# Ledger of designs, part 10: VH-VL binders against Isomaltosyltransferase (ctsY)

Target 1, 124 residues: Isomaltosyltransferase (ctsY), of Sporosarcina globispora (Bacillus globisporus) (q8rqv0r968to1091)
Amino acid sequence: VEYEAEFGVQSGVSTNTNHAGYTGTGFVDGFETLGDNVAFDVSVKAAGTYTMKVRYSSGAGNGSRAIYVNNTKVTDLALPQTTSWDTWGTATFSVSLSTGLNTVKVSYDGTSSLGINFDNIAIV

## First folded at step 23 (VH-VL; from aa3 with heavy chain A33T)

Design bb2
Fold by OpenDDE, fold request of step 25:
Structure bb2 (fold): chain C 124 residues (1-124), chain A 122 residues (1-122), chain B 109 residues (1-109)
Amino acid sequence: as target 1 above (124 residues)
Amino acid sequence: EVQLVESGGGLVQPGRSLRLSCAASGFTFDDYTIHWVRLAPGKGLEWVSGISWDSGSIGYADSVKGRFTISRDNAKNSLYLQMNSLRAEDTALYYCAKDRWYRKESYAFDVWGQGTTVTVSS
Amino acid sequence: QSVVTQPPSASGSLGQSVTISCTGTSSDVGGYNYVSWYQQHPGKAPKLMIFYVSKRPSGVPDRFSGSKSGNTASLTVSGLQAEDEADYYCSSYAGSNLVFGGGTKLTVL
């Protein structure tokens, strides 16, 4: 299941379409400031560990975002530099989810770095 | 302190040329897109031209296309604007302005110079 | 080239709120979320107040806010203070160039 970033619950970010290669209708832009985040409602039928992927562009260098699940920080996700802002990479992480509805939030917190473009997040 | 300092303005006759310079300091110049923006007397701000950090992307306002050329020398932390075939309507205070985003264009300028005045008059 | 329109003037009393509009087209203001707002006092360089429609640079008071609906972006200044009296310009990415609005002179009464 893939969730487009532009349809997530956004805080402190914007959306745009001026970089090629995004999925959906656009990408999250302006994702570079402490507190910025995009949250998604993710439902699973069974509690357990799941694999998720973040599709992003980081043309300026190596970035990082914090992943929160149900308001608890899970990991700092490294986002290696992409060739350009028109090139997209994928970063994978494992997450523990509870039965039913979970909130997965990609956030810029005190451990995060650089502005990125955020395209989508998927549960594998 | 982060700053931009424009120079090269002056009084010229129509049809003449002028070269503006912008000296940057206090930040990694080669990591930012830089722009020229002008303010004509009694008018508002007008974007003139922009050049990306790596000079890979250059843009001009329709009003100056074919007449103005933007360039940069990252080794000298300098931005330039070669202005040819000057017209009366080019009369303005010319600012250089830094894009706020590191190695990306956000089209928002967080640092501005004091400006240099260009007057085109017969 | 795109034309972005602002009201030439706006006014409000101390402590009040004032909103300045920036109207473009689907090719600029309505087409992208690259709308910025600048404050300019007489004899001074412009100061970035809002970017990406609604984000504030560090140091800009939260009484300055930005929004957009359709082809119109808006800058709202709440709790007006005397120092807010200035010219305000919006700007927008327009695909191949950048465009500024005509500017709005904000008077604080």
Scores: ipSAE 0.925, ipTM 0.963, lowest interface PAE 0.5, mean pLDDT 97
Fold by ESMFold2, last read:
Structure bb2 (fold): chain C 124 residues (1-124), chain A 122 residues (1-122), chain B 109 residues (1-109)
Amino acid sequence: as target 1 above (124 residues)
Amino acid sequence: EVQLVESGGGLVQPGRSLRLSCAASGFTFDDYTIHWVRLAPGKGLEWVSGISWDSGSIGYADSVKGRFTISRDNAKNSLYLQMNSLRAEDTALYYCAKDRWYRKESYAFDVWGQGTTVTVSS
Amino acid sequence: QSVVTQPPSASGSLGQSVTISCTGTSSDVGGYNYVSWYQQHPGKAPKLMIFYVSKRPSGVPDRFSGSKSGNTASLTVSGLQAEDEADYYCSSYAGSNLVFGGGTKLTVL
């Protein structure tokens, strides 16, 4: 199950289409100010540990974003540099999810770096 | 102090050439896309050209494509505009301007020079 | 070539609000979120007032705000002051180039 960034709840960021290779109808950029984020309601049938992945582009260098689940920071996810803004990478993380709805947020916070293009997030 | 300083403007006959320069200081020039924008009396601002931090992406307005060439020398913190086959409608105040984002394009210009005047007339 | 349209003039009294429009197409203002607004006083370089549709650079007063609906972006200046009298330009990414509006002369009455 893939959650397209452009259909998430966007705060301080917006959808654009000026780079090739995104899935769905676009990607999200504009991460600049602390608290800029995209949030997703992720539903699971059983509580447990899940592996999730972020599809992204990081043409400016090695970036990072904070991952929050249910308003608790889980990790600072490394987003290694991609060859260009038109090439895409995947970064994974492990997370505990509760039965039912969980809010998963990809956020620019005080430990985050660089602009990125954020395409989607998924349970693997 | 973050600065951009344009030079090379002047009075020139139609069909002739000029080369504009833009000297950057107070920021890391090779981390940013830089643009040329012109202001003509009665026409307002017009984007002319842009070049990415590594010269890997270059764009031109249709009105200048094939006549103008943008370039940069990152070792000299300098941007250039070679203007060939000049026309009366190229008469304007030419600014260089810096994109806001580090090695990414916002298409928002947070630093501008004061401009250099190009006048094309007989 | 893409066309972005602004009214040639706008006016308001001290302390009032004025909104300046920037109308394009689905290939520019409506198609991307790279919309900026610049203020230019006579003889001065343009100053970035709003970028990314609605973000305000540090040092720009919060009485300047930006928004977009469909193919139209808007700059709102509230609490008008005498120094707000200037030319205002919008810009938008247009897929292969950047386009500016024709400018709006804001007069503070």
Scores: ipSAE 0.739, ipTM 0.921, lowest interface PAE 1.2, mean pLDDT 94
Fold by OpenDDE, look of step 23:
Structure bb2 (fold): chain C 124 residues (1-124), chain A 122 residues (1-122), chain B 109 residues (1-109)
Amino acid sequence: as target 1 above (124 residues)
Amino acid sequence: EVQLVESGGGLVQPGRSLRLSCAASGFTFDDYTIHWVRLAPGKGLEWVSGISWDSGSIGYADSVKGRFTISRDNAKNSLYLQMNSLRAEDTALYYCAKDRWYRKESYAFDVWGQGTTVTVSS
Amino acid sequence: QSVVTQPPSASGSLGQSVTISCTGTSSDVGGYNYVSWYQQHPGKAPKLMIFYVSKRPSGVPDRFSGSKSGNTASLTVSGLQAEDEADYYCSSYAGSNLVFGGGTKLTVL
């Protein structure tokens, strides 16, 4: 299941369509300041460990975002530089999810770096 | 200190050409989009043109499109504005302004020069 | 080209709050969160006060705040001080252009 970033619950970010290769109707832009975040409601039928993927563009360099699940930080997700802002990479991480609804938040916190474009997040 | 310094302004007659320059210092010039913004007497700020850090993206206001050409020389930390077919309404103080985003566009300008005055009058 | 509208003037007394509006369309202010505000004192270059609708650059007092609803962005200056008297301009990304509002002269009474 794929969740488009532009439809997530946003704080401090923008949306745009001015780079090629995004999925959905756009991507999250302006994701570059402490406190910025995009949250998603992710439902699973069974509790367990799941693999999630973040699709992003980071044309300026290597970035990083903090991943929070149900208000708990689970990892700092490295977002290696992409060839350009028109190319997109995928970063993966594992998370423990509870049965039913979970909140997955991609955040710029004190350990994060660089502005990136955020396209979507998917549960594999 | 991050600084932008405009030059090349002056008095010209309508139809003539003028070339503005902007010298940048104190930051990695080739990592930022740079813009020209002008302030006409008694008017407000008007975006004129912008050029991305790699010159891959260039934009012009409708009012200057076809007449003005923006360019940059990253080796010289310089921005240019070639203004052709000048009109009275082009009279303004011309600022160069730095986009705040590193190798991206935020459309927010965090550093401005003091401007250079262009007067177009017969 | 898009037109973004600001009130030509605004005023407030020392210590009060004042809000300046910036009204555009769904193609600019309402369409993107690339709204910025600039302060300009006479004879000085503009200074970035707010970007991305509500973010403050380092060094800008937190009494300056920005918001947006629909096609209208707003700059609020709380705790007005004498030095806040200046022209204020909003700007917005507009697809292929950047557009500025007409500017607002803020007078501190």
Scores: ipSAE 0.294, ipTM 0.814, lowest interface PAE 2.3, mean pLDDT 94
Fold by ESMFold2, last read:
Structure bb2 (fold): chain C 124 residues (1-124), chain A 122 residues (1-122), chain B 109 residues (1-109)
Amino acid sequence: as target 1 above (124 residues)
Amino acid sequence: EVQLVESGGGLVQPGRSLRLSCAASGFTFDDYTIHWVRLAPGKGLEWVSGISWDSGSIGYADSVKGRFTISRDNAKNSLYLQMNSLRAEDTALYYCAKDRWYRKESYAFDVWGQGTTVTVSS
Amino acid sequence: QSVVTQPPSASGSLGQSVTISCTGTSSDVGGYNYVSWYQQHPGKAPKLMIFYVSKRPSGVPDRFSGSKSGNTASLTVSGLQAEDEADYYCSSYAGSNLVFGGGTKLTVL
């Protein structure tokens, strides 16, 4: 299931379309201030370990973002440099989710680095 | 301190050429997009051209396309504007300006020079 | 190419709030979130006051705020002070170009 960043709950960030190749209607950028984030309501039928995929562009270098589940930080996700701001990568990690509703947040916090273009997440 | 210093302005006749320079100091020049913006007293600010940190993306205002060429020499921390086929309407105070974001464009300019004046008249 | 429109002048008394508009199209102000505001005092270089529609650079007082609705961005200066008398320019990304408004002369009465 894919969750487009531009339809998440955005805090301190906004949607733009000035680079091609995004899914949906745009991508989110503007991560600069601590706490800038996009949040998603993710429902799963069973508690367990899921694969989370983050689709992004990181043309400035090797970026990173903090991932929160239900207000608990679960990782600092590496976002390796993409060839340019017009190319996209996918970063993948395992995440534990509870039965029912989970709030998943992609956030710029004190361990995060660089600007990125954030396109979507997928939970598999 | 972070500085941009423009030079190369002057009085020039229509149809002639002029080259502007912008010297950067106090920051890593090759990490930022740099722009030329001009101010004509009765017309306000006008974006002229921009060049990304690696010269991989270059843009021009329609009013200057084909006549002006932006370039940079990252080894010398310098930005240039080659201005050919100058016209009276190119008369302005020319600023160089730094984009705020590291190796990304915000199109927001957080550092400006004091400008260099170009006057194009017969 | 795209152009954005500002009123040529605005005014307010000390302590009042003043709002300056920047009206464009869906191809610039309405289409992207790369809108900035600059303050320029006579004989000085422009100073970035607001970027990314509503963010303030460090050192800019919170009485300066930015917003947009549809194709119109706004700069609001609350608690107007004498030093706020200046020219104000908006800018917006416009696809292949960056565009500035014509400027607004703010007079503090």
Scores: ipSAE 0.691, ipTM 0.911, lowest interface PAE 1.5, mean pLDDT 94
Fold by OpenDDE, look of step 24:
Structure bb2 (fold): chain C 124 residues (1-124), chain A 122 residues (1-122), chain B 109 residues (1-109)
Amino acid sequence: as target 1 above (124 residues)
Amino acid sequence: EVQLVESGGGLVQPGRSLRLSCAASGFTFDDYTIHWVRLAPGKGLEWVSGISWDSGSIGYADSVKGRFTISRDNAKNSLYLQMNSLRAEDTALYYCAKDRWYRKESYAFDVWGQGTTVTVSS
Amino acid sequence: QSVVTQPPSASGSLGQSVTISCTGTSSDVGGYNYVSWYQQHPGKAPKLMIFYVSKRPSGVPDRFSGSKSGNTASLTVSGLQAEDEADYYCSSYAGSNLVFGGGTKLTVL
């Protein structure tokens, strides 16, 4: 299941379409400041460990975002530099989810770095 | 301290040429897109031209296309504006302005110089 | 070239709120979230007040806020103070150009 970033619950970010290669109707831009975040409601039928993927662009260098699940930080996700802002990479991480509805939040916190473009997040 | 300093302004006759310079300091110059913005007497701000951090992207306002050329020398932390075929309407205070985002255009300028005055008059 | 329009003047009393509009088209203000606002005092360089429609640079008071609806962006100055008297310009990406509004002179009464 794929969740477009432009449809997530956004705080401190914007959406744009001025770079090629995004999925959906756009991507999240301006994701570069402490407190910026995008949250998604992710529902699973059974509690367990799941693999998730973040599709992003980071033309300026190696970025990083903090992943929060149900208000708990679970990891700092490395977002290696992409060739350009028109090319997109995928970063993979594992998360423990509870049965039913979970909130997965991609956040810029004190451990994060660089502005990135955020396209979507998917549960594998 | 992050700073931009424009120079090269002056009084010229219509049809003549002038070259402006902008000297940057206090930041990694080759990581930022830089722009020229002008303020004509009694008018508002007008974007003139912009050049990306790697010179891969260049833009001009319609009013200066074909007459002005923007360039940069990252080794010298310098931005330039070659102004040819100058017109009276080019009279303005010319600012250089730094884009706020590292190796990406935000189209928001967080640092401005003091400006250099260009006067085109017969 | 795109034309972005602002009211030439605006005014408000101390402590009050004032909103300045910036109207463009779907090719600029309405097409991108690259809208910025600048404050300029006489004889000074412009100062970035808002970028990405609603984000504030460090050091800019939270009484300055930005929003956008359709092809119109807005700058709101709440708790108006004497030092807020200045010219305000909006700007927007416009595909291949950057465009500025005509500017608004804000007077504090």
Scores: ipSAE 0.117, ipTM 0.769, lowest interface PAE 3.3, mean pLDDT 94

